# Ledger of designs, part 32: miniprotein binders against p81326

Target 1, 226 residues: p81326
Amino acid sequence: MLHFGGFIMEINHISKILEKEREEYIRNKVEEYLKQGFSKDDAVNKANQSWRTYIGHRIQDVIYNLLKKFLKDSGLKVTTDKALNNRNLPEELDKVKRLIAINYGEYLFLPDADVIVYKVENNDIKIIAIISVKNSFRERRFETTYWKLKLKESPVTSHIKVFLATPDKDNEISYKCPNGKPKKMRIILEYELDGIYFLKEDFEETEKAKHFGKIVEDIIEISKKL

## First folded at step 6 (miniprotein)

Design GA2
Fold by ESMFold2-Fast, scan of step 6:
Structure GA2 (fold): chain B 226 residues (1-226), chain A 101 residues (1-101)
Amino acid sequence: as target 1 above (226 residues)
Amino acid sequence: GPEEILEEAEKLLLEAYKLILEAWKLAEKGDPESLEKALKLLEKAIELLRKAIELIQKALDQGVPEELRKKLEEAFKLAEFLLKLAKYLLEEIKEELEKQK
């Protein structure tokens, strides 16, 4: 019922809203750490570290809730990597975890799968897509590409679509250089990934780089072909 | 019952979302008349969102089954998010209107 994704796609102020939320969050966390006996400088540093973690989860939660709501009537289910790391996993989620885990010799690791879309038919689970959510591309922009390449190495996981969802508030992958050429990071991400979905209107649209509002229809179409 | 309350809250959330979207389109035009219309739409959206939050809280207070509780909590988070967005847009539009005086 709720077409919430359309609202986000038409509003290029999510970064400003998050900055207002940041001011309140930092103020409260600084006060909390000062009460615990930390120095002013330590309290500020710890509050900033806490915010970096918080904002990542906050945007992830928004996308998780949107996808869960929009995909519900299509027979698709949505979960998170955080849910899969719970020690007391239901059988269904345990199966999901096993189907996306990547083998590194003696170890199995989950990809950077902030949001996971799957379907269940006759107790069989098919993973449709994983969505990596990035608020900023400063340090870890190619992690999603790395996980895409690892998933492609196995017949079990090679069908899984890997998407990037981002407000790209710093214009790191939506920026167009003065000579008209996209930045190297945009070129690499678009080439290697199955799609990039922007939580903003002002970007260079392509076959793979779309408004976030189109992600639901794309996922449903992919699921029908599987 | 609580399921009917969830359905009503979701209808309020959808209506508020539509009002916020229209207000944003009007705000993009930037003239005082459009900005004042956007302001009124956002005030109405905030009113609907507060009503939705109140309904969701009443439903949660009634002691609901796990599945319905999760849906109500998700609706609550969406309502809070939309309320923050609407309030931020409202403040921006008020500031722009003041600049044009």
Scores: ipSAE 0.000, ipTM 0.124, lowest interface PAE 15.2, mean pLDDT 76
Fold by OpenDDE base, second read of step 7:
Structure GA2 (fold): chain B 226 residues (1-226), chain A 101 residues (1-101)
Amino acid sequence: as target 1 above (226 residues)
Amino acid sequence: GPEEILEEAEKLLLEAYKLILEAWKLAEKGDPESLEKALKLLEKAIELLRKAIELIQKALDQGVPEELRKKLEEAFKLAEFLLKLAKYLLEEIKEELEKQK
């Protein structure tokens, strides 16, 4: 366990590496959109939007793979909402899907769950945590809190921990009150979620706001109480 | 010049990272063939990372402006991290292959 903690602490560099692809990616996308008949300005704007989505997925994939690896030794399993969007699911994943579903009366919907951590004991599945991965908070900044609140409304899902993992590229939530001015987003996210995990060093640490390197330990600890 | 070296080093780091991720995905399949492929990718990644480190060191040994120095140092730290990651995965895969023999 101790050896993995040190490795995870160096994850700060992953976001920086991924950002190196931006220039090439933007160039290629601009060309693609120009060929589709968009104006130069529209092509650039669309390319930038596409990049935000792309980089977000890349970070999500990295976090998923890391968690999957580090939690495997503890007997914990990891999946994603994307994996659950199939009509024909293995029995185990079908159970996972049902155990995270939110009731809207006539309909059941899944929360946004970039990473889902669960355990299997005696053929019973227990959902431990959902991790939302966000590179930036320009759009849907409180979406994760919405899902947390919805999960709390049911005794079936109320125990599920909801975490946010972010490099916080734009320093939107790294500090609560920089220069004496409260950052509403940081305060609300920290209050409503079970934890925020930063893939960076420059942030205000609190009981609920930690470095991403602590997430594995925290999840394992939670799993033992369930 | 040192700026060109930094650019080349960053390209190598990116390529190595992609190989590491691909190797990781292959290793997750757990079959011997996938594990063998993953090893080859990691070996290549390690080679690229070593080259990047050498390039960065060469640039740092040159009198560079402070701003460029900081960038090179950051690239160096990243290279070291990726190298550790690649070596770790390599060892893990080798152990797994040995268990399957």
Scores: ipSAE 0.036, ipTM 0.443, lowest interface PAE 3.2, mean pLDDT 87

Design GB1
Fold by OpenDDE base, second read of step 7:
Structure GB1 (fold): chain B 226 residues (1-226), chain A 80 residues (1-80)
Amino acid sequence: as target 1 above (226 residues)
Amino acid sequence: GPEEILEEAYKLILEAWKLAEKGDPESLEKALKLLEKAIELIQKALDQGVPEELRKLLEFAFKLAEYLLEEIKEELEKQK
């Protein structure tokens, strides 16, 4: 029985489709690194690192595009931190950039914001949510949490919801207490963030930990309150 | 333009997905038709030549549509 949970199926499949490319990608990269003079072990390690970066970007792009499309009918707009790293920003995006900036006294810095959801009403921009996309948590495990906490420190940004979207391929945060042992990272991320959205079916669902398919509805609901 | 095609393709894919969720043969067949149309539109856009960024998006939509198409076909065969 194809659990055609409509949005669930798409996202789960995206991960599977991308994973099918892994073997070929790794093989090609290993060969490339061997030709560069690396040892077999080093070549394999570098290839795996390259894959992690590659697949991370691909997942981010997918999530961005999905959100952009699904939120369009609701009049919500989507951008990325990368798009904001331009010297010649349209007025709208320049405003978005300013509205997500974090104050460090003499300096303003942008949080890591793989996806930024905002609305425009009467020429006023309201930032609704920032979505961080992570394929794995090997590096920068609590970076998203840091940005959430920093955003809370200002009345300008305190309303911005921060979500994490992940396929959690290594089951690092899929369950809170597998085998009776608390997963510190899951517990902290769920506590500090406004939501965790899984691009998979096998996870412990809670009020804050949901399938990615619910993120659109949640964002729309938040947008109505702003 | 190609961007409009991408938007329409995603619309079709999403609609197909919603139909497929019903799981009945009629809905599945309708979903297949929508996906085939999406694939056709995407292919048309790709054939016209598009910027690299848009190409990647179209290719992804294409893969998604193909995957859903395969899954639905398999489900239809099982119901048979």
Scores: ipSAE 0.019, ipTM 0.377, lowest interface PAE 5.5, mean pLDDT 87
Fold by ESMFold2-Fast, scan of step 6:
Structure GB1 (fold): chain B 226 residues (1-226), chain A 80 residues (1-80)
Amino acid sequence: as target 1 above (226 residues)
Amino acid sequence: GPEEILEEAYKLILEAWKLAEKGDPESLEKALKLLEKAIELIQKALDQGVPEELRKLLEFAFKLAEYLLEEIKEELEKQK
């Protein structure tokens, strides 16, 4: 008898379906850039950069909407860093922004908080988790870790869970080296962060590195302890 | 068994997602029908005695299908 693995196939396969559209997207963007006067090589490079931005945005949107839907019945609210950067914030979102912003003298910076989960109890806001969504680790491999360490330094923000969500298509942090050890980046991210949620099927789960579908139940459990 | 039903339901959800991404009314209507079939299949599987881990996966697939169904219905309304 075959045992059914605890894989969340839905999210992993959705990422693969989105990838199938890549070639058409790239072709259309190359044509667009050529019409703007870019060289063929520049058009191809810009099209590939555009795709990485586009797919990252799509994955963020999917994660935001899924979490908003699945957490609604648990009394949890979900917002985004884009919403928090609006000029005229509702009082509730202004309070959320203040509770996650990191102070550098006269300047306030938001952490890498693509998606933010919070609750409202007794007219007070409590931030449960922030989720950083990374499609690739080319340039900003430890940015999420930096923000986790900064949040951990303050009593106001030290309880906030910091999660990474990623398809890790290039196997940058889900691959094991030939000697069986995880890559250095994976070791550091898993050690410092509160969890890594993969939008892929082919990796070894640990206590902190899980299939994305487990994020909803994990967040609900955390919220009950706060 | 329930594992085979989950696989088939998931196959329908993926095809529906692909059709929804095309964004035209005909594709959205086809996606809607696939998701309705997936939901029916998942409910049928949940009616059987299933292990806790499989139950959770079926429930997640159900919620995903419902989410996509709502998104498609909203998109169809916007296109009227």
Scores: ipSAE 0.000, ipTM 0.237, lowest interface PAE 11.5, mean pLDDT 76

Design GB2
Fold by OpenDDE base, second read of step 7:
Structure GB2 (fold): chain B 226 residues (1-226), chain A 80 residues (1-80)
Amino acid sequence: as target 1 above (226 residues)
Amino acid sequence: GPEEILEEAEKLIKEAEKLAEKGDPESLEKALKLLEKAIELIQKALDQGVPEELRKLLEFAFKLAEYLLEEIKEELEKQK
């Protein structure tokens, strides 16, 4: 039993850890934007937007490195969409990039793929999963769902699992029917995606909605069926 | 090596969390000692130079240990 459980449980504190930096970050950014000639209200708004981007990247980096570490022993590899944006890609990553591309007729575009899990067998690459990392759902609530649906449209990409990883700080998708009212976003995301993985303890667990600690096991199991 | 240090630090942090959950002053003080040891181990590994992947994980573990350390200290002060 690969005791992945210990360190992954500690990820529950990621939001709180990062929030400690928020006040100082916002203060510094507000000051920066004021110096650039923005109004106080505009500076505050821009600082808050900058914070959201910043914290999102930090969470993504942690998840990426955790997955990379824990999947390494299983022979699975991990990359990111950012790594695929290079002009001179190694052959392996160039193949990965091509295998996740979505056809729009005259154009190929990549889905938002914060983390990409793949395996290499006999020089053939198989894409296993794409993990979208979201700190909050204030913007682009169903973007991950869109990409899942687009990936399903091609036999080349239809097998790719799409997962969402989130701390869901604002409890937007943690429960299906709080107070008897259905949370549309939770229901739709759970229906359309292959799984939702929470970086916290306080959520309604289902077959598709699990703690982030289960993601490694789930990915390994999927990889064996491919 | 640095991977072993990370594993040991993770173990210490996990044990500290379990002790902290008990909430009694003795358990909280033991948890603090474990976290301090974890921080020291992580810092030592970071100072030796590590691959980027391991560095990021060590940095996260470091911040986690510091966070828990502060929370436990605050709790101990409230019980005083």
Scores: ipSAE 0.384, ipTM 0.740, lowest interface PAE 1.3, mean pLDDT 90
Fold by ESMFold2-Fast, scan of step 6:
Structure GB2 (fold): chain B 226 residues (1-226), chain A 80 residues (1-80)
Amino acid sequence: as target 1 above (226 residues)
Amino acid sequence: GPEEILEEAEKLIKEAEKLAEKGDPESLEKALKLLEKAIELIQKALDQGVPEELRKLLEFAFKLAEYLLEEIKEELEKQK
């Protein structure tokens, strides 16, 4: 209980840090655009667009570091698809890559696995979950679902949980329609994926759609059943 | 060239995803046509000698388009 309380406190602390970081980032970017000759209004708009791109990468890094920190004591390891694309892979990560790659004849593709959780047991590796981090659903909105369905086709990968983590600040999948029904994309993603974890407070919570603060305990529980 | 074909195919797939999200029969029908065009373009590009990295991206786009086609066809069938 105290363990998961600490995770929630860390998330809240990081949220405050990110807000301060946003203020400083926007101030600096507005200044840069003004120096380039843009109007004040255009500079502010461009700074906000730049922040949206920047925060996407920051959120992925934050999620990776939080999961690495809070899963360590449970014997779980965390890596990224970027680490798996390194030329000089350690033996352990090479095995992780092989266990998650999908075969298309002569070609191998990694799923949209921004963050990968695995365990090492008796020198054997078991993949627990992959987490796709999405800041926006404007493009490639069904990509994560496609990878989930491909992983389910193989006995080797069918046990791997596929999660989506998102702030969903534009309310693309957390908003209810006027008739009370969730948007079609929300329905599809929730149905096909193993879970959606929101980095925001205002959304319709379900058994599969939860606050990000629940992810550590869920992953630990899943790992014990595998 | 093959890179321009990939860009055009990706654009068609993204437009199809947006139309599929709307969920009405007219939008779903338009999405199917866009995906069929994307698949045709990708297949023609793959029949050419392309660099391995570009080939991997084309193969991925092909499979994504196939997945979306299947999903949209199922949705249209359910709406009958």
Scores: ipSAE 0.000, ipTM 0.121, lowest interface PAE 18.4, mean pLDDT 77

Design GB3
Fold by ESMFold2-Fast, scan of step 6:
Structure GB3 (fold): chain B 226 residues (1-226), chain A 80 residues (1-80)
Amino acid sequence: as target 1 above (226 residues)
Amino acid sequence: GPEEILEEAFKLIWEALKLAEKGDPESLEKALKLLEKAIELIQKALDQGVPEELRKLLEFAFKLAEYLLEEIKEELEKQK
């Protein structure tokens, strides 16, 4: 209970910082593009595009650090796909990598597991969840679902929960039926994935589509049921 | 068998997705061909009596491939 209050407070604090950072970033980028000879409308559009690229990297780092901080006391560990791609892996991370890798005949690939939650019992590693972080759905809408289906087909990986975390700034999956019209992407993602966690306040909440503030509690509950 | 077809279909879809991310016309056209092959394989598998669990996965793979196919076709049209 105490941990969950602290987590929500950290999210609110970081959200305010990112909002301030966005305003300053956009202002600076607009000035930069204006100096390059772009119109005001083009400069604003280009600045917003630049911000979306920048914030994608920032959001993944924020999620990693928040989960690492708030899951540590529950005996849970957090790593990233970037850490798993290092040439010289510690034994523990090498085991994590082997437990999430997908076999394609003679080839072995890692899913796009931006953040990975696992636990260690003696020398045995159990993967709890992978979290895919999507800032935009324009290019890679169903990639997370593809990896969920691949993991589900193997008895070694079928227990692993696959979550999507997204600010969904373009309102692409925030609602199932806005104005009565079905949003195929939201319906499919909610159906196939184990959960969608929104880094925003305005969205249609369901048992599987929640505010990001609930992710720590959910992961801890899943870990206990292993 | 149907399980092998499902694996091949997902491999084709994954390869198509990676090519589509490159965004150039040549890569998009290659992705289109891979998705068409995946759809054909899935349809052949669904025409056979398959277990319910595999049927659900094949149906999902079909919907995913069709969705990506339409997205890629639209992108190619936008590129002229």
Scores: ipSAE 0.000, ipTM 0.164, lowest interface PAE 16.7, mean pLDDT 77

Design GC1
Fold by OpenDDE base, second read of step 7:
Structure GC1 (fold): chain B 226 residues (1-226), chain A 104 residues (1-104)
Amino acid sequence: as target 1 above (226 residues)
Amino acid sequence: SEEEKKIEELLKKAEELLKKAEELLKEAEELAKKGDYEEAIKKLEEAVELLKEAVKLLEEALKIAKELGNEELIKLVEFLLKLVKYLLEEVKKLIEEIKKKLEE
């Protein structure tokens, strides 16, 4: 295994590392659900669903923390949509929230924004990028694409880059045309998004599809152009 | 805070060690491809030592983070520690695999 780039490159192992916790997690959850009166089969199914949610959050947290750390020296700031879901936001985060909001006429809604990268210059906030983190693509395959398209519709948000970060554990979007067959999801995601960043080594690299190790540099470069 | 700066310094040092270890891993791989398994093992053993040192630094960082009660730093350092430990074990396995091949 060609290990290049320190902690960021080693992120390739994130899925394996977290998967080691799965067995114990599932066992504990099954026991919990059995105690709640679920059948064995239902308990197992619920435990597996819980695991998917859990591991998704874990990966998101890791990516958030890494980006926060590695972008700090560049003067860039990082937050999450979860952090913005507060009634009492600091002024800075309130501005961030407003600058990523999508207009639906009577309502403003936030895009799915697992990670939000922004800079503060002269008390002005500029949103640089939104990173969606997905462990698997079983559900809502094009949700990130939807948000990208919606952000493009407004001059307020059209400049915001939307990236997807994924370990792509099931190899759903790692290759465009494996065995000569086009992978619709990879093609569409790559076309519509500003970039896809893989937390793995085994993928088809393109201009938009890169290793996660490049995301920090790319974000910094984008930030300089804004 | 001073403690946060210390954590950052420890993380930086750990990362530097990790980078050096990665370089050694690359060299070892190249040596192994050439059939120089003994020298490859030597490089891997050097990498193991660097990774062990990185683990120590991260453990210290984790201790400080816990003392500060900084949840974000705790989570980050814990993950990094898991990562380095994982790599360490993988390198050890690789050494054993190469040694086995040399005995064959």
Scores: ipSAE 0.389, ipTM 0.705, lowest interface PAE 1.4, mean pLDDT 90
Fold by ESMFold2-Fast, scan of step 6:
Structure GC1 (fold): chain B 226 residues (1-226), chain A 104 residues (1-104)
Amino acid sequence: as target 1 above (226 residues)
Amino acid sequence: SEEEKKIEELLKKAEELLKKAEELLKEAEELAKKGDYEEAIKKLEEAVELLKEAVKLLEEALKIAKELGNEELIKLVEFLLKLVKYLLEEVKKLIEEIKKKLEE
């Protein structure tokens, strides 16, 4: 039986929707490259390379748009690291940037915060959560963990929740060994981070590792305690 | 703009239809658990009609978003359309599965 629960419930099926999108994207890109005079083999290879770059940005865009849409009614605001790196920042975003910056002696740097959720009360900004979006764990698999630990060390940023959102299509962190034990990377990420949200259906949920559809309700609940 | 307000209104109406469809899906699930397959199918067929109407509203919203050239709204509405169309196909599959049980 299908188990339904509104717009948010349908996000649990995002992996299937992205697979359909991939088929269409590859087909269209192959046609484009063939028209440019590439061979069939070259066109297919180029289309697959293009998809790998596209999907990373696409997942981030999808997450940003969904969170912005569904958190609006709860008085929560959403921005991105791209917006914070603009040359001309509105005062509100400039304050957000300053509240997540990490001190390295004479220098301040932003964490790996693809999507940022915050609230505004009486001109004061409170950062609720940052979300790192990872399509692959081939390299820099603990980068999100590093930023969590750095944020935790400062009284200004220690309250900020750090979440990972990932389709984990290669089963790098959603996989369990036959004996039921998760792999080292999964154990470390789940232990150190405040939550992992999977954009896929086939995995076993835990208290901190959940279907992506639960992220909206979790963020709202956290914001009420701040 | 007036166009942005129209998009918001269409999205709000689509959300309302989806909430009503969700209620029907929950009712159908409970009916199926009790073995009331005929009533479950009826509720699912009502949900299908609401989902079809939501698709229509979202297609109108997408047309307006494209005319505005608002890339963020285009991406959002396209994603919502894909979600609703996917749900529609899943509900249709569920109807066929329950029909098979009814024939047993």
Scores: ipSAE 0.012, ipTM 0.394, lowest interface PAE 8.2, mean pLDDT 79

Design GC2
Fold by ESMFold2-Fast, scan of step 6:
Formats: C-alpha cells, sequence, structure tokens
Structure GC2 (fold): chain B 226 residues (1-226), chain A 104 residues (1-104)
C-alpha cells in the first residue's frame, strides 16, 4: 500500500471537524462585527476573511500536533515559528531560531517555517526540516520556493529539507491538465522543494509529491543520515 | 517472497479493520449529535475492539518484517502501528468524555 487508510481516515476526520468549526466561527464573528457597527454584508465579508486566516493557523496546529506525537519516539523535536517569536525564549529554542534565520543586512528573518523539526545530539542542535503549510496558492504561490533557495545558499542551512504541506482543496497543484501534464506551478514547486505532502486522498503520487501520511517516515529517514 | 506476501495479507486485514472502525466512528458521531450517548458509546467500544485486533495483526507483520530483515517494511509497519495505537487512545478518551456528558 502506497498510503494507509488509517492515516487518511485521521486526516479526513480532522477535516470534517474543521468544517463544523467553521459554521460556529463565522456565526460568532458576524455577531461581533455587527456589534462594532458594520453592515450585515460587511460583517459577513469580514467574517469570511477572518475564517480564511483562522483555518490556515488551525491546519498548522493540526500538523504540528501530529508531527510532535509521531516523531517523539524517534528522539525528534518539533516547534513552530510562533514559538520562536516569543520574547522569553528557552536556550534550546533560541539556538533553533539562530540556526534557521537568514541575514538581510541589519535584519534577520525567519523563513516560512510554520513547523520546524530538529534533534539534539551531544548538546548540539541539528535542524532536520521545515514545513510550510499553505491552505491556498492564490497570492504567495512561490514564497516557500524563495525560502528554500535562500537556505540553500548557506553551508549552515543548506542541509535543511523544505517541505510544503497543503490540502489543495481547489486542485491548484494536484490537478492534471487535459493532456495529462501537471500545471506549471506544480512542476516548479516539485522541482525546487524537497517534497510536497497533500492532505487529500485523490491525486497521483510521485517521488516528491506524496500523501501527508508518509511525512513521518521521510523525516525519520532524513534525520538518520545527518 | 512468501514472507512478503504474508505481510501484505496482514496489512490488508488491518486496513479492512481500520475501515470498519472508521464507519463505526461516523455512526457514533451521528448518534452523539442526536443526544443518543449510550448508543454512541457502544459504537465506539466496538471500534476499540477492531483497533485492538488491527494492533495484533500489525505486531505479527512487524515480527515477520524483522525476521526478513527488510528495513523499509519494518519502518512502514512501525509507523502504522504507532498510528493505530494513537487512534485507539483517542477513541478511549472520547468514550470517557461522552460518559461524563451522560452524567450531566
Amino acid sequence: as target 1 above (226 residues)
Amino acid sequence: SEEEKKIEELLKKAYELLLKAWELLKEAEELAKKGDYEEAIKKLEEAVELLKEAVKLLEEALKIAKELGNEELIKLVEFLLKLVKYLLEEVKKLIEEIKKKLEE
């Protein structure tokens, strides 16, 4: 079996829970905006915009929790860019932040590292992978690719794997054109990134574009080579 | 090989049990939405038994994979075993949460 129903079932169940959460979230946000004096149409539009932002963060949280649970027994640790932006960083996380930060003159920026996997060996930190989570590709489709190329420039960060995780609900990068060829965006992302992991059942797998359920095994394998 | 065929058969059986457990989880969700918590618990307990059986099949597959010395199969079966055990614990927690709701 290339993928297992058990893991796909878990992802589908989580997706259904998120859809149910959407109805209540939108209802509450509409009421909030109406109390602020917005018109009904404006309140609905703002609530829908708020949901798109919220669901992106929620999917990141789900991926973070799944990876944290399944990688723990392999001695791997998982953190988030949100945790790294905390003012009171523990020493270990401060070191993680420094090992993935990119220099732009007077400024240091973190890559699009929604989820970060690392290990601690002999008091040294080794970054294994960063995972960029995208709910849609409408406006920032190549942002993850930009960060991959920047990380590749430095000997300190060139070993770090950069993965994309996405439900691709609108079939923006999992769709095949009528001639059987993938879309240009899919071709470029797959070529430049170390892997794409889909949070959906129906698509054609390749060596680098896989069901999300395979990410744990792939990360463990990579960590053993470092 | 005969050993690889046996591993495939065990994985297929485990997958079938996971599919049946998933259907029971869906039924339990619908029952809970209707406030029929007692029936929902029954369905979840049935799912627990199916997941326990899947664990046994996967443990047998892991033993064969280790004897065969196939590192790739060993890693695959170990990952699946962790996933099934995770689902089992989550279902058990859900049963306890619904039981608490019954007492409210």
Scores: ipSAE 0.000, ipTM 0.140, lowest interface PAE 12.8, mean pLDDT 77

Design GC3
Fold by ESMFold2-Fast, scan of step 6:
Structure GC3 (fold): chain B 226 residues (1-226), chain A 104 residues (1-104)
Amino acid sequence: as target 1 above (226 residues)
Amino acid sequence: SEEEKKIEELLKKAEELLKKAYELLLEAWELAKKGDYEEAIKKLEEAVELLKEAVKLLEEALKIAKELGNEELIKKVEELLKLVKFLLKLVEYLIEEIKKKLEE
């Protein structure tokens, strides 16, 4: 089993595929901003900011499509928070939306559930998991943790698994301090969430912090217990 | 036991197939970088066959491990099987995506 870790690392190939797209995207955006009169440095900075937004949506779309395809044979269905915010919502999705909604007095809000996995059994819907996809942690550091804690408060939603999926390319939660201790943010996220799935190679795997390639079978296993 | 030896042989063969599939996946990635999508698909289809064989071997190993009641071996085989099954689905997904690029 000496070199098996190398094969596990290749499961995160999704991140590497998107990296090639980055070079062309940045080049085109820099040209666009230069034509608008921005300096070279400003154009590069704006292009990088634009890429962060773009890549976040691309990663969410890829994860959604992979999970939808990979879970279909297990009788599991996948949707997105964007689909649930549609004005003309199908009956099934309307039920999904109501089963993950959180009460704030007079108001009901959806958690930040980029991808939602559920099953339909005898016309009843059971939510299995929600997956929050984070490309960066600047502004939204503990957002996923907040939603996990809120879902735990209700018997209707307390069974729902909350996962974080992230490339963590800036090593914000996979970095270890010189003394070997994980950063505070990593400790809190791993403690509170049901799992963290990394779209990167260079991290130390734990019971809850895993390679993204394990998510499909983990979700299937969870669904069999519900 | 003889059964434990058989499980180790199946695991070793599955790991060798996984290594060959990994090499094909890397070759396919280099071909796709060059726009050689048809050759990339061919390499990925070869990887699919190797990964399907690996799944079969691991399912056999899991059956033997369960008959032995060895919880540690069962867990070891199940974890590897999860990864191989995901990689198989990922390769199949990549083939479909590259085929869409060829049709554009």
Scores: ipSAE 0.014, ipTM 0.408, lowest interface PAE 7.1, mean pLDDT 80

